# Ledger of designs, part 3: VH-VL binders against q96cp6r367to538

Target 1, 172 residues: q96cp6r367to538
Amino acid sequence: SGRLLINSVFHVGAERLQQMLFSDSPFLQGFLQQCKFTDVTLSPWSGDSKCHQRRVLTYTIPISNPLGPKSASVVETQTLFRRGPQAGGCVVDSEVLTQGIPYQDYFYTAHRYCILGLARNKARLRVSSEIRYRKQPWSLVKSLIEKNSWSGIEDYFHHLERELAKAEKLSL
Below, E stands for the ipSAE of ESMFold2; O stands for the ipSAE of OpenDDE; V2 stands for 0.75 times the mean of E and O plus 0.25 times the DockQ between their complexes.

## First folded at step 1 (VH-VL)

Design n10 (framework fv_narsoplimab)
Fold by ESMFold2-Fast, scan of step 1:
Structure n10 (fold): chain C 172 residues (1-172), chain A 120 residues (1-120), chain B 106 residues (1-106)
Amino acid sequence: as target 1 above (172 residues)
Amino acid sequence: QVTLKESGPVLVKPTETLTLTCTVSGFSLSNARMGVSWIRQPPGKALEWLAHIFSNDEKSYRTSLKSRLTISKDTSKNQVVLTMTNMDPVDTATYYCARVDLYGSYFDYWGQGTLVTVSS
Amino acid sequence: QPVLTQPPSLSVSPGQTASITCSGEKLGDKYAYWYQQKPGQSPVLVMYQDSKRPSGIPERFSGSNSGNTATLTISGTQAMDEADYYCQAWDSSTYVFGGGTKLTVL
């Protein structure tokens, strides 16, 4: 099931917030390094229109939960939607497939990022996430998947929110 | 003291169904982290995992044998039961039950093993 | 079906170091486990999570796992170490065992 993880206003314009989060920005590179992500590759955005673009990220994450493997490989697919090329905001849907963990074939995680421009130098970021099941595990295994996945997701987005708050100081 | 003990030994005729019981002590089958697996070893050959079961009845089977295998437990008796249908001489092996760690996916305690011979 | 490859046999003299390898694609990205089996006996866990010893396993047993190869190392090998050694890893939805290595101490 779904959860709201970020719903905050930042003193950064919608276009800049989008560039910080969804390009090869210094912000994104620094953030991923703080998360100890390695082997990071980001494909270029591509699509048939500026309002519907797709890219793929691959990276290795350290595992701090008790599931046994010391790291896992991730393939993340991001799809970007805009109402128009000059819209003050966007929606990015992210699907995150993690490999090298027990029960990896049962589930994946999905995130929706909504950026809404409020003023020239002010935007709202809303992030919601959910765990999606390809196969239904028994309740104990499902509880384990959900406890560990939500812990990781919440840590990631709390960290992201803190780093965005620090970065917005530079725009004031 | 954690112990596991398989029933048997057993002589099975071709096409018959094998039933093995594993009795555990020193831990409960209601333990959220620990489960029980069945693993077999044909004479002179490698170990082969067959099935596992955890406290919430999460079960998994070796893909190549899945249609022939059933694993179940009785928490009140501290017993895990493996059933394998349509036995063949090639299924002759020592059958072990072992405790499996859900988080680590390894077998920390093994039963003594029971010899299953499939012969006419 | 994933495979783990071990040499079928290894011979060492008493006091020498025995290195038993287990090879599999990207095995270093997974945890490796090792079991010792003496003739007529059940397997015994001797190494877990690449390099950790269970209680009661001597310090002369050590482990490593990187790239495609996990290694169980026995320093100062003793006659009592003569046994079959099996590696094991978790791969997605199954437990995979190596073919086993017969360690002979001459």
Scores: ipSAE 0.000, ipTM 0.485, lowest interface PAE 15.0, mean pLDDT 86

Design n2 (framework fv_narsoplimab)
Fold by ESMFold2-Fast, scan of step 1:
Formats: structure tokens, C-alpha cells, sequence
Structure n2 (fold): chain C 172 residues (1-172), chain A 121 residues (1-121), chain B 106 residues (1-106)
């Protein structure tokens, strides 16, 4: 099941916030570097309409697991929907496949980003995440997957929220 | 305290099926932290991992041999059983069972003494 | 299937440092393990997670793992260290062993 990770208002317009998070922006580049993500590549957005677009990110992440690998490669597919929250916002669904870790075939993580415009220079960002299973692991494996995955997800989005708050203050 | 012991030694004819039993003591096969692997070593050659099994019957096999291998356990008898079909002289080796600790990415902390499997006519 | 390559043999004099290597594509991204095997005996774990010693293994044993190469280092090598040494890594849910290195101490 899902967990709500960000539900905050920022003094940044919805279109600017979307640009910061979902283009090859200086904000995104700096944020991923702070997270120690390496080998980052972004495909262009593509789709048959401007309201339904897809792109793929690939990158390497560090892993804080003493019994496992020190890093893993990630393929993240993002689908962008416009007109979801109505007032110039968007919804982005992200599927994150981590490769090179034990039991990688059992699970992946999914994130939903919702941006809602509140005023010319004010928007709400809501982020929820879930772990999805392709096949059912036994209880110890499931506990290890969930403990490690939630720790990483929560650290990532807490860090993102802090960096957005910093960027917001520079814009004020 | 912890011991693993392989059945055998055994002589197998070409094309026959090998069955080996590993009897464990000092821990339970229902323990979610533990697993048991089978590993073989042909005379004068390297260690070769074959298969493992964990408390919930989750199994993994060496890719090149998986059509020939079956691993199972009987928790009430504290035994892990390996079967290998269509034996060939090249399968002659010392076969070990070994405990995985912690199961997910751990090491082999206890090994059986090994049992010699000879495949000849 | 990933392959771990070890030199087949290595000779050192008593008191010298022995360095046994294990090479594989991006092996430094995985944890390496080392086992010692003496003739007629089962393997014994001597190093885990690149650089950690199990209880009972002398401090002269150390390990490292970076890039494509893991190394088991035995300083002040003694006659009792003569054995075959095997590296091991995980490839997802499967186990891979190296080809082994025969360490001779003369």
C-alpha cells in the first residue's frame, strides 16, 4: 500500500514547479548530484499528445545495505498527464525498476506526483509512493525489501522537499 | 553445535539420477534467516554452486544445470535433498551442503564434510 | 552469467605478503567473500563483505574490493596459510565462485 511523502505548498507557480521537477533543469541536475546519483541520462518526453507524454531516466544509486551491493542501476519510466488537477497542474506517474540487487524481479516502486496551481506563484505538491510486487516474496524477504525500500524512498523525498523549500526562498 | 552432514559416498551409473541428503543439526530449517546450498567440487577443480533452498521452500538453481536439479526439504527430519538427473562422468565430484547466513546476501558459515559422488559404468 | 577470474597459483616466502586477486565486471559494486580450503578439508570462510574477518581468522588477513578487482591480502604469510583460496560473489539470487588460487608458501 501507498504512503504520502510530500503534501506541501511552495511559493512557485505550477508550471515552474513542473519544469523544475520534470525537465532537464538545473534544479533536477543539482538535486540528483546531491543524492549521489551517477550515470544520469534523460530521454526526451514523447507521446501522441501534449497531455500524455512519457520519458525514461537511467541512473546509478548508492545502496545503504551492508549485506548487499553498494550501488544499483535504475530505470525510471515517467508518464505525464496534464489537466489532472485542473488549474494548470499535472500528474506524473513514475515506475522505478532497480537492477543488480537480490530479488530485483520481485518488486518495483511507484510514485505519483500531483501538482496543483493555487495562484500565479503558488502551487501544492503531493507525492505518494508504493512498493509493487510482481511475485510474492516470503515474509523475511518482504520485510527486507520494504524496510530498505521505504528508508530510501523517505530519505529521497524528504531531501527533495528540503531542496524545494530552499529554491522557493531564493525565488521570494 | 551447528553441523551439516551429507549422505553417501555414492556410486552412480551414467544416465541415472543422483539423490543426496543433507542432515542438519543445531538450527531449524524453518528459521527464516537460514538457507542451505549444495556446492560441488570435481577432483582438482573449482567450487561450483548448484542450488539453495530457504525456510519457505523458495529455491534457486545454477542456470546451466537447472533442468537437471531439484532441491527440497523435510523440516520434520531436518533434511535437505538434492536430486540431479542424467548423471555423466563429468559430474564426478565431492558434493557439499553449506548453510547460508543471513540468507539474502550472506556467506556460507558452516559446511558439511563433503561426500564423494563417482559416476562410472 | 558473470565470471570471477583468479590467478591459478601464487608462491610466496614465509613472512612475505601474498595478494590474491579476483576479477569480474564491476565486482566492486558487489560484496566479495573469500574461502580457504586445505587438502581433504571443507572450505572455511576467511573474509566476508570485502574486508571483514570472521571470528578466529588472524588479523594478518585483510581484504579490499574496488572497480573490477577484489583482493585478499595475507601479510606475514605463514606455512599454515598454504591452501586454495576461492572468491565468491552474489549475482542476484545465485552464487558465483572464482576459479581458485593455490597459494604455496616456501
Amino acid sequence: as target 1 above (172 residues)
Amino acid sequence: QVTLKESGPVLVKPTETLTLTCTVSGFSLSNARMGVSWIRQPPGKALEWLAHIFSNDEKSYRTSLKSRLTISKDTSKNQVVLTMTNMDPVDTATYYCARIYDFWSGYFDYWGQGTLVTVSS
Amino acid sequence: QPVLTQPPSLSVSPGQTASITCSGEKLGDKYAYWYQQKPGQSPVLVMYQDSKRPSGIPERFSGSNSGNTATLTISGTQAMDEADYYCQAWDSSTVVFGGGTKLTVL
Scores: ipSAE 0.006, ipTM 0.502, lowest interface PAE 10.5, mean pLDDT 86

Design n3 (framework fv_narsoplimab)
Fold by ESMFold2-Fast, scan of step 1:
Structure n3 (fold): chain C 172 residues (1-172), chain A 121 residues (1-121), chain B 106 residues (1-106)
Amino acid sequence: as target 1 above (172 residues)
Amino acid sequence: QVTLKESGPVLVKPTETLTLTCTVSGFSLSNARMGVSWIRQPPGKALEWLAHIFSNDEKSYRTSLKSRLTISKDTSKNQVVLTMTNMDPVDTATYYCARIEWFGELYFDYWGQGTLVTVSS
Amino acid sequence: QPVLTQPPSLSVSPGQTASITCSGEKLGDKYAYWYQQKPGQSPVLVMYQDSKRPSGIPERFSGSNSGNTATLTISGTQAMDEADYYCQAWDSSTVVFGGGTKLTVL
């Protein structure tokens, strides 16, 4: 099932943390480059209000497991929710569809980011993830999908948490 | 120690059905990390993969031979069985069974000694 | 199903470098594996995931894989390296072997 991957307080305001993670920020650009993501495209945010926005990211990721090719194409859809236009925090739901891997039509991954403002210069980031199935694989195949997917997800968010911690120190 | 051993050697007449058994030791066929393939090699020619079976009984076959091949296992006996119908002299080969750990690096780590199957009148 | 092409034979003198190639469409996007087979014996894994050696395989064996070509390189080739070499790749749950290369050391 789901897993909690980040649940940490950063000495960065909620609005700035949101801009670092969910705009075309220098932080995000550098982070994706460190992850060796290539062919990155970010659509603009669009929606019926500033409290409900959606965007699509496409990129190529390296594959660490030997099952399938060494890289895969990803389409990630992000939906952003705010309590109000001036809310100090937000929720972003991310759905990640990977193509070019075995069993690609069986599953996708989903992430929820919650940013909560605690003070002018402090915010909490909570990230949880789950693997969702469109078709039911055999139990052994499901175990393989989950082993490889969780390894990648955990590495990504541990790396993200470390980079956010570095960035906050430079802000202080 | 991990060991795989093919039955035979065997002489098969044209049009007959071949049945080969691979007996494994040192691991269980119910181990979710492990699977077993059958691979053949005609005299002086290349290796040719035939079929694979996983612990959950999921199977895969070489497309060009799929209509002739059946792979099965008996976990209680630690045996993997390959059946191939309508044998022809061109099917003369050394037949191997080999193990793979599919949660790891996905290579064949242990092979049987091979068994010679001769198809002639 | 993809086809892996190897040169059928390669001859080197002792101490020379042998480079055995395996070609396939976009093979560099997949992992390549290499097996050594001596007469009358079962194949033995000598290289996995393009460039990694199993325990017991000497460091003079190295590998690479990019574009359409994977290469097994044997530096300082010895008489004991004389064998047939087969490349292998995965296509989903199926296995593809190359045609094999007979390495002669004379």
Scores: ipSAE 0.007, ipTM 0.561, lowest interface PAE 9.2, mean pLDDT 87

Design n4 (framework fv_narsoplimab)
Fold by ESMFold2-Fast, scan of step 1:
Structure n4 (fold): chain C 172 residues (1-172), chain A 122 residues (1-122), chain B 106 residues (1-106)
Amino acid sequence: as target 1 above (172 residues)
Amino acid sequence: QVTLKESGPVLVKPTETLTLTCTVSGFSLSNAYMGVSWIRQPPGKALEWLAHIFSNDEKSYRTSLKSRLTISKDTSKNQVVLTMTNMDPVDTATYYCARISYDILTGYFDYWGQGTLVTVSS
Amino acid sequence: QPVLTQPPSLSVSPGQTASITCSGEKLGDKYAYWYQQKPGQSPVLVMYQDSKRPSGIPERFSGSNSGNTATLTISGTQAMDEADYYCQAWDSSTVVFGGGTKLTVL
């Protein structure tokens, strides 16, 4: 059901990679703009400790498939875990709920980001994704939902991986 | 080749339940790219969507009427059935069934039945 | 929930362009569909996904949809185009029709 989308080493320290992806960073702002996400709102991180925090993102995504709606609204909840307040890596679980598309009640997408520090200026990013069903669609409809969802997910993370590689080069 | 035909016409007394059957031919109700809607039109008024059913038995209803509406299908009989409870004279209308040609994200009504007149009076 | 507003009537002379509008909040973010209904007849799809014509619909029919307004345009309007025209959009999994526009060709 799940798929590994990124499993790459970047010549960027774990803390900087975390800040690029999970703060209101110039990198994240530029990346979402490249994806043509609009109406982007990021809540502050909040939680029980510095090692367990949550935030909510809301945004509008364009739909590239001309057979459906032109855009959809998204609520993404991110939960961040660290082993300690100064740990060199983190895990972020993302739950993505999309509204304004047919069958929205049937499914949502989930992503897990794992950042592991390997050296002072080197970290591994692993991203895996899953389509989760609240209701089981008929098998042909499920196939069509998955075809569209995986296409979008794969495009997003491939684009992210390319942009991280570019940012890595520029920061050297 | 594609046809849809509503049962009726019918006279319904106030507070009674309306049952309408749409019989389809030229396509299968199990086809993932097809669905069926019920749409009504009171005399001299606008089209008003009531309900649809998709091949996977997914259903949707007009929000203001959803407590009164039930849509179901029997693929072996090529029939879609609409029931509407607690009928009122204001529900007097021509009732159409129409085919929805779908992909996974959108649909449009490409074939319509002839319509059936439902009159609600004592 | 959402409301689609159409002018109740529109009159044009033969050969003139008719523009029938359909207004709804952020309608341009959705696909618009158009149906033609002649007296005593069932509706017929004349435009889908904003600007696509079904087979059999004359090329003088065109459509657009941006901002809050979708428009069905009939160029070189003919007497045979006299009808009620209804716009339609999806609100998630539900369907909304406009109030309809009666087109009269003078």
Scores: ipSAE 0.000, ipTM 0.474, lowest interface PAE 15.1, mean pLDDT 85

Design n5 (framework fv_narsoplimab)
Fold by ESMFold2-Fast, scan of step 1:
Structure n5 (fold): chain C 172 residues (1-172), chain A 121 residues (1-121), chain B 106 residues (1-106)
Amino acid sequence: as target 1 above (172 residues)
Amino acid sequence: QVTLKESGPVLVKPTETLTLTCTVSGFSLSNARMGVSWIRQPPGKALEWLAHIFSNDEKSYRTSLKSRLTISKDTSKNQVVLTMTNMDPVDTATYYCARMEYFDWLSFDYWGQGTLVTVSS
Amino acid sequence: QPVLTQPPSLSVSPGQTASITCSGEELGDKYAYWYQQKPGQSPVLVMYQDSKRPSGIPERFSGSNSGNTATLTISGTQAMDEADYYCQAWDSSTYVFGGGTKLTVL
């Protein structure tokens, strides 16, 4: 099952919001730095057309578990779909593979970002996430995976929403 | 050095209650990375999982035997205890306790030597 | 009640490859584990999470798991590999073992 994490209107146009979230923008660089992500690399977007693009991000995240490693490495694959003639609006699917955490081979996380243009300088951002299992874990192990993963996912997107709201105020 | 050792061997009469103790060393039963199961093996037959206890005292049981089984631990004594009620000759088996390590293996990495439980007079 | 089915016995000549199968509904969607048990001894983990070897297990042991069947493969089988082999998988909140395969090396 999935969860809705962001469903908010921002006074920022759809094209600008997409640029902030899905390019090498100052916003994204600053946000990842605030999250204390290190060793960040972003591949160029590439694909069949501007309406179907892929890129890969790699980065290191800090872990607060005192009995485990202090950090874990992440590979995130993003696929962008956009309707060419339609103003604003895109969908980005993200698959996040984390290495160096317990039960890493059982699961990965997936996010869907939907940007819908409402006006020239107004867009809705919807973000939903789910945990996807490559293998079926024992139900108690699944409970542990979900407790830890949802905590991290919710913290990340709540922080993102707050930073987008700050950027919105500065652009108005 | 990690070791697990079952009490026994033991002879139990039909309808009586079995009590087995597993004494562990080399790790703590309060360690969240570890848990302990009881597994049995009737003579010449397959392994059968019975019960598991986690460091937080959460417990799991084989569904078909759940009404007969109780697993508990005493962290200060480094012991895990299994009780099984209403014993029957078909319950005759070698009983093992085994450690499960969650982070690297998610499997039983250390087993006790096993103890023979015979149900008969 | 889910069931893991193994052939009850398998014979192989020294130096040949032994392939021990474990079949269960949608087993490829679950992790498979393998234990070796010699007479009078406790089981020993020889393969975990489908295809990973514990430290100390010879490289001639390998594993796979797809569809409905997991396989433990022993290349260059030696007399010392003669044992009962049990597969195991998770199903919801329970731990399920296969019926076991007696490997004979002759």
Scores: ipSAE 0.019, ipTM 0.596, lowest interface PAE 7.1, mean pLDDT 87

Design n6 (framework fv_narsoplimab; at its last look DockQ between E and O 0.76; V2 from the best seeds 0.00; counts 0 for: pae E 7.1 > 2)
Fold by OpenDDE, look of step 2:
Structure n6 (fold): chain C 172 residues (1-172), chain A 122 residues (1-122), chain B 106 residues (1-106)
Amino acid sequence: as target 1 above (172 residues)
Amino acid sequence: QVTLKESGPVLVKPTETLTLTCTVSGFSLSNAYMGVSWIRQPPGKALEWLAHIFSNDEKSYRTSLKSRLTISKDTSKNQVVLTMTNMDPVDTATYYCARIDYYDSSGYLDYWGQGTLVTVSS
Amino acid sequence: QPVLTQPPSLSVSPGQTASITCSGEKLGDKYAYWYQQKPGQSPVLVMYQDSKRPSGIPERFSGSNSGNTATLTISGTQAMDEADYYCQAWDSSTVVFGGGTKLTVL
C-alpha cells in the first residue's frame, strides 16, 4: 500500500542531513518556498522522553483544482526517533492532515523518513509514503484521493531529492 | 437554485419499457463533481436505489436489476435518462432522481426531485 | 447487494429521545447518511458522514457510527419529527439504503 519514493545515498553526514530536513534550516526554508508553501510555522521539537520527540508544522499549499479552493491548510505532525550514537541517523514519521480539500475527512497521508549513516560524510535517505484511510471511501472517491494524493506526494519528494542532490554538490 | 424534475409516462403496460427523464437545473451535468442517481419507492415501502451515473460517465446499477436498467446523460440538455425494460406490476413505484455533489465530499443525495409515480398495469 | 438493517418502527413520547439504529457489515468503517421522509414528500438529508448536520437541521439531531452500527439520535423529540428515516451508505460504486424506520411520536 505504501510507496518508496526516495532511496538515495548522499555525501552528507547523517547528522547534517537530519539537520537539513528536520530543523529550521535554510535548506528546508528554501525548499518549502520552492514548493510555494506559505504561512509556514515550525514548532520546536518537544518530548517527555529521550526516545522520541514531536513537532508540528503548519503551512498553506497551493491547489490547482479549478473548481476547488486555490489553497489548503496543512497540519503536519512529525515524530522523531533518534538512533543510537554509534549508528547515527534517525527515523521521522510524518502525518499530514490537509484541510479544505475534497474528501479530507476520509484520509490523511503518512511518511516515514529513514536516515542511516554510512560514513562520516555519507548517509542514506529512505522515504516511504502511504495513504491512510479513516473511513473507507467508495470507488470513485478512493480513485480521486489516490490520484490527487500520489501526484502531489511524488512531486514533493522527487523535488526534495533533487534539491538534496544539489545541496550535496555545493557542500563538496 | 438546484432542481431536479422527473418526467415520463405515469402508466406502463407489463413487458413494456419505462423511460424516465430527469431534467436538472442550477448545476451542470458536465461538472466534474456532479452525479445523479435514480431511486424508487413502491407505495408504502422502502427506498430502493436503482442506478447512478458518475461525473465521468461511469455507471452503476442495482445488481438484481442490472440486466433491465440503463442510465445515461445528455449534458447539453441537462438530462439524465433511465430506461427499465420488461416492466412488471411489482415495479409500480414513485421514481426519484437525486444529485450527488462529489466536491463537497458528502457522498449523500443532497437534492431530490419530487418523484413521479409510475404504475404498471394492463 | 449489501444490506443495512433498521428497526421497522419506533415510538417515542414528545420530549423523549429517539435512537434509530442502522446495522451493516463494516458500516463502522464507512460513512453513514440519514434521510427523513414525511408522507407525500421526497427524502431530506438530516445527517451526513455519521455525525454532521446539514444546514437547517435542528441540533436535537445527532449521529454516531461505531462497530457495525450507525445511530441517529433525536433528543427532545417533537411531533414534527414523526417520519420515516432511512440510513444510507456506499458500497463500492453503489448506494445502499436501509429498510427504513417509521418514527411515531405519541
Scores: ipSAE 0.557, ipTM 0.838, lowest interface PAE 1.2, mean pLDDT 93
Fold by ESMFold2, look of step 2:
Order: sequence, then structure tokens, then C-alpha cells
Structure n6 (fold): chain C 172 residues (1-172), chain A 122 residues (1-122), chain B 106 residues (1-106)
Amino acid sequence: as target 1 above (172 residues)
Amino acid sequence: QVTLKESGPVLVKPTETLTLTCTVSGFSLSNAYMGVSWIRQPPGKALEWLAHIFSNDEKSYRTSLKSRLTISKDTSKNQVVLTMTNMDPVDTATYYCARIDYYDSSGYLDYWGQGTLVTVSS
Amino acid sequence: QPVLTQPPSLSVSPGQTASITCSGEKLGDKYAYWYQQKPGQSPVLVMYQDSKRPSGIPERFSGSNSGNTATLTISGTQAMDEADYYCQAWDSSTVVFGGGTKLTVL
């Protein structure tokens, strides 16, 4: 699904990795602050079962825009699917809608996190991303959307992978 | 206040090269989200898009006329130039330049010049 | 290049509603734009992004775009609305105009 951004094994169990990324954890709080995200809110996880839950995050991100607002509002919807017994892993699908940017009506980004438990204290994280279009942009606009979106997505997940690697070293 | 103004010859002989200049004011041709299009309209007929150019020098041409058209800009003079080779009587039309704004929209032509009538005859 | 098809003409009585169509394959997947042109004048934008009016365009102008068809609707049509109307869309790197519709108000 889209472009693969993370495919790494960490010496952190699957349940712990899920907690770090998808609860209101000290890791997540620190990571978002490092990214300069502000006005962060999280809804409770809710759903029909422990295996299928949904939450909504809202936050403000910094934007490098020389001709307008320096920040943008984001609504991120996360859907969690548990894979199996607590050590088996999960999938989280994220849809990210950014407001106050050029071409906001054309697209949104989608991300799939796959956590697979390999051992008690070992898990694989895969993250893939995709740009989904609501309207078909013409060629110059599509090029601008693609360039800016992939630049931001790659920076975000490169930073995430580095911070996860730092956190695993401290636990070892 | 945004304005565009076409200038060039009003009478051209068959086979000659037409050169039209669009002089813009009220905005910069180096603005990352602005472009200029050339459009023509033969008398009593429909609008026909010819070419566009953007601040990053990305260009496109109407495919049926691509071999005859060249578009360029001079940002320091606030000018966009269209050249059309091998003019023919069927090319008699009013020629417009128009601004493309694509920052907060999907590329509509928000400001048009007055147009200049170019007649091709012997 | 893709074709945007408009009826060549449309006649309405004053006060009636005029609906000008613009047809193209999957046109609803793109934004449609509309221009009004009176004799001897440059085109003027009257609708953008399917359904949005520029400043100064009366509320009686409205627009829609879905499937293969965009529509410019003028309610309470007045004599001053008599003009040629062109739809426009982008096709990848090129601009496409419809053939135009002559609106006559009798």
C-alpha cells in the first residue's frame, strides 16, 4: 500500500511498541513535542470490540508557507485492528486531513502501521503511506502535492524511526 | 490591482511569425502560485487555449499547435511572450492573455487582458 | 485533448431558470469553471470550483458538478444575463474549454 517508509525490527515487544505509538504515552508526547505539534487532543479509543477501535487526534503543525499562515490544523483518524493474542501485534490505519494548506480539497494522506510480534521483546514495525485523491489535480498541482507531501511524510517517519531506535537502546 | 495587457501587430501576412507580449502588473511572475495563459477566439467562434507558463518555467502547449508555439517570460520586465510561426488566415482571432491563480484554487483564469485582434491576410 | 460539450444555444424568458450544461467524461472528478462573455468584451469568471461565486456575481448564479456533467444555473434570469457562457476544466497539463452556449433572454 503506497510507499514503504519503515521496515525495521526493534528489541521491544509488540504490545509495548503498540503502547508507545498508540496510547497517550510519554514516548508519543515527547515525539509530538519534538515535531513542534501543538494543541494536541486525543479522543478516547472506542469501538465494538477490543480488536477494532477508533480514535481521532487533532493538532496544529508548523508550515513553511512564505505567503500565509505559518501553521495548519490536522485531523487524524486512527483505526486499530488487533492481530491476535496480546503478543501477536496489530494494524493501525491512519487518515490525515490537513486544513489551511494549498489544495486541501484535493487529497489526504493515509498510513498503515503493521506491528508483528517476533518474540517476547522483539517486534517488527512496517509503515507504508499513500496519497489519496478526492479530486484529480492537473499536472502542476499534482507535482506540488506529491513533492510536498512525500517530503513531509519521509521527514516524519524518519524521525519516528530514529526516536524508536533511541528508545530501544535505553531499554536494553 | 491586477492587470494584463496584450500588445503586438494587428495585421500579419500569411507565413509570417506572430509575436505577442503580455505585460502584467499588480502581481509578480516569480510568484510560486501564479501563471499566465494565452487564449484565442476567432470571430464568432469559441475560446481556444494555446499555451501557459508558470513561475517555475513549466510550460504546456495545445497539442495541435505545439510545433508552431513558443511561450516565454521575462520576470524583470513583467512580460510573457507568445510566438506563433507560419500564420494562416484561419489564425485570425482575438488573442487574450490571462492569469492563472492556483494557490487557493484549482487554476482558474481570474484576470483577462482586453484582447488584441490579429488579422492574417495578404 | 478531451472534449467538453455544451449546447450551442439556450433561450429563456425573463424570470425563468436557465440551466447550461457542460459534459465531459468523469468531469465530476475535476473542478469546473464558468465564464460569461458579452459581445466585444473579454470573458469574466462567474463560477469557480464547481459552485463558488466570485465577488460581484449575483446569488442567482449557482453551479454543480457530478458524474459527467457540470451545470451553471441562473435563476430569475434577466436581460443582462444574455451572453455566451463557456465551461472550462483542466486535463493534466492542458486547459480545455467547452464550445460555448449562447444564452438568449426573450
Scores: ipSAE 0.043, ipTM 0.679, lowest interface PAE 7.1, mean pLDDT 88
Fold by ESMFold2-Fast, scan of step 1:
Order: C-alpha cells, then sequence, then structure tokens
Structure n6 (fold): chain C 172 residues (1-172), chain A 122 residues (1-122), chain B 106 residues (1-106)
C-alpha cells in the first residue's frame, strides 16, 4: 500500500540535507512558497534526547476540487530518530492530517524520510509514503481518496526532488 | 425539496422481466457526489439492497442477484431504471429507490421514495 | 450473503434507555448507519457515520461503533420511537443491511 517517492543521492552532506529539510531553513521556506502553502507555522523540535525529537507544522494548502473548498488546513507531525547524537543521517516519520476536504475522516497520509550519509558532502535521501485509513472506505470513496492523495503526494515529492537537485548544482 | 418516486405498482407473471423507474427531483443525477440505490422489502421482512448507480455511471449489484439485475440512468429525464429478469413469487416486495449522498464522506441513503408494491403471481 | 446481525426485537419502558446492537466482523473498521422504519412508511436515516445525527433527529439518539459491534442508543425512549431499526454498512462497493430490530415501548 506504500510507495517509494524519492531514492536519490545528492552532493550534500547528511547534516546539511537534514538542516535543509527539517529546520526553518531558507530552502524549506522557499520550497513551501513555491508549493503555494500559506499560514505556515513550525514548532521547535522537542524531546527527551537529541535522538528522539518531535515537532508540529501547520499550514494551508491549495486544492482544485471543482465542487469543494479551494483550500484546506493541514497539521503535520514529524518525529525524528537517530541511532546516536552524532549519527550521520536520521529517519523522520511524518503524519499529515488534512481538514476541510471531503473524506477527511477516513484517512491521513504518512511519509518516512531516510537520510544516509555516504561521504562528507554526499548523502542518500529515501522517501516513502502511504495512505492510512481510520475507516474502511467504500469503493467510490476509496477510488477518490487514492486518486487525489497519490496525485498530490507524487507532485509534492517530485517537486522536492527537483528543487534539491537544483540546490545541489548551485553548491557545486 | 428532494423527492424520489418509483413507477408502479406492478403485477408481474413468473418468468417475466420487471422494469421499475425512479424519477428524481430537487437534484441532478450528474451531481458528482450523488447516486441512487434500489432496495426491496418483502412483506414483514428485512430491507435488502439490490443495486446502485453513481453520477460517474459506476454500478454495483447484490452478488446473489447480479445475473438478473441491470441499473441505468438517463440524466436528461432525471430517471434511474432497474430491470430484473426471470421474476419469481419470492421477489414479491415493496421496491424503494433512495438517494446516496457521499459528498461529506457520509455514504448514507438520505431520501427515499414512497415505495412501490411489486406482486409476482400467475 | 451474510447480513449484519441484530436482535430481532427489544422491549423497553417509556423513559428508559434502548440499546440496539449490530454485529459484524471488524464492523468498527467501517462506518455504520441506522434507519428507522414505521409501519407503512419508508425508512428514515437517524444516524450516520457511527455517531452523527441528521438534521431533525432528537439529541436522545446517539451511536457508537467499535470492534465488532455498532450500537444505536435511544435515551428517554418515547412511544413515538416504536419502529423497526436497521443498521447498514458498506462492503467495498455494496450496501449491507442488518436483519432489523423491532423496538417496542411498553
Amino acid sequence: as target 1 above (172 residues)
Amino acid sequence: QVTLKESGPVLVKPTETLTLTCTVSGFSLSNAYMGVSWIRQPPGKALEWLAHIFSNDEKSYRTSLKSRLTISKDTSKNQVVLTMTNMDPVDTATYYCARIDYYDSSGYLDYWGQGTLVTVSS
Amino acid sequence: QPVLTQPPSLSVSPGQTASITCSGEKLGDKYAYWYQQKPGQSPVLVMYQDSKRPSGIPERFSGSNSGNTATLTISGTQAMDEADYYCQAWDSSTVVFGGGTKLTVL
């Protein structure tokens, strides 16, 4: 039921890649603006250790539903895990709850980001996503959820991969 | 105001084909979040779902009766038609059409016709 | 084809709470719906998506759905609540009704 969205090597170190994606970085700010996300708020990372931290993002996304709302609100919870405080790389689990859309009570989306350091200025980013159901949708609702959700997820991560590639080229 | 009305009542002979028409008003059959279902109820017995059709023309049928049932819609006439072949006395029932509203993920049958009595006898 | 299982009848005194159950394997993983049918009338939706009331349905009607059992609860039951009650769920692309429960208010 999950899909691999990104599995690429970038000429940036694991620590920098993590900073670009998971801090309030210029890269992240610019990327979200390109996606036309508005009302973006990021909580600080917090947790019992640097190896297990959590933060919450809230933002508004545009949607092109013909008979529905033109925007929806999102609450995204990110949990970061490392093997140790100085580990090269991390895993971030993201759960995305969207409100203001049809079918919102049936599902949410989840993403797993894996950053693996390969060299001082070289890291692999793997991103996989899945749709998680709170309730079993009947077939027409399931088809609409799957079509709309995967379209949005694939567009988002394709765009992210291209922007990371651009940032890589500018640093080389 | 939303209304649905079944054709009939109807007397059908065994082995004949039943055709029922549901005429809707107050909404369009081209509405992306609406569908129409057919349900029957034999005298003194439970509700039994038969078939539905959605605005995108997606159709579903009760598995045990699938070979006998056809559902279609005519958007210009605001009508949904159910056809059931090889009628038998056990098919005697009140037949209802009802609207399916799935806009808000609801998926419920919110407006029902008055029902039409179909009697199968020689 | 198997139906959702409901008790065929339930009796309560006026003012008491009626709890009508609907059982099916992993029913709590699906949304449950409830319809009220009075003699000679078409069914009326009284509860949708487990616990939501349509406009016009009194607050004394409530619902729940977890595990294998959905429940329609009527608090302060009144004579006007006498009816047959049917639960409903979706099985992929098909609608499934329970066998119905005849509620009698003494």
Scores: ipSAE 0.303, ipTM 0.748, lowest interface PAE 4.6, mean pLDDT 89
ESMFold2 (binder alone), look of step 2: mean pLDDT 93; pTM 0.954

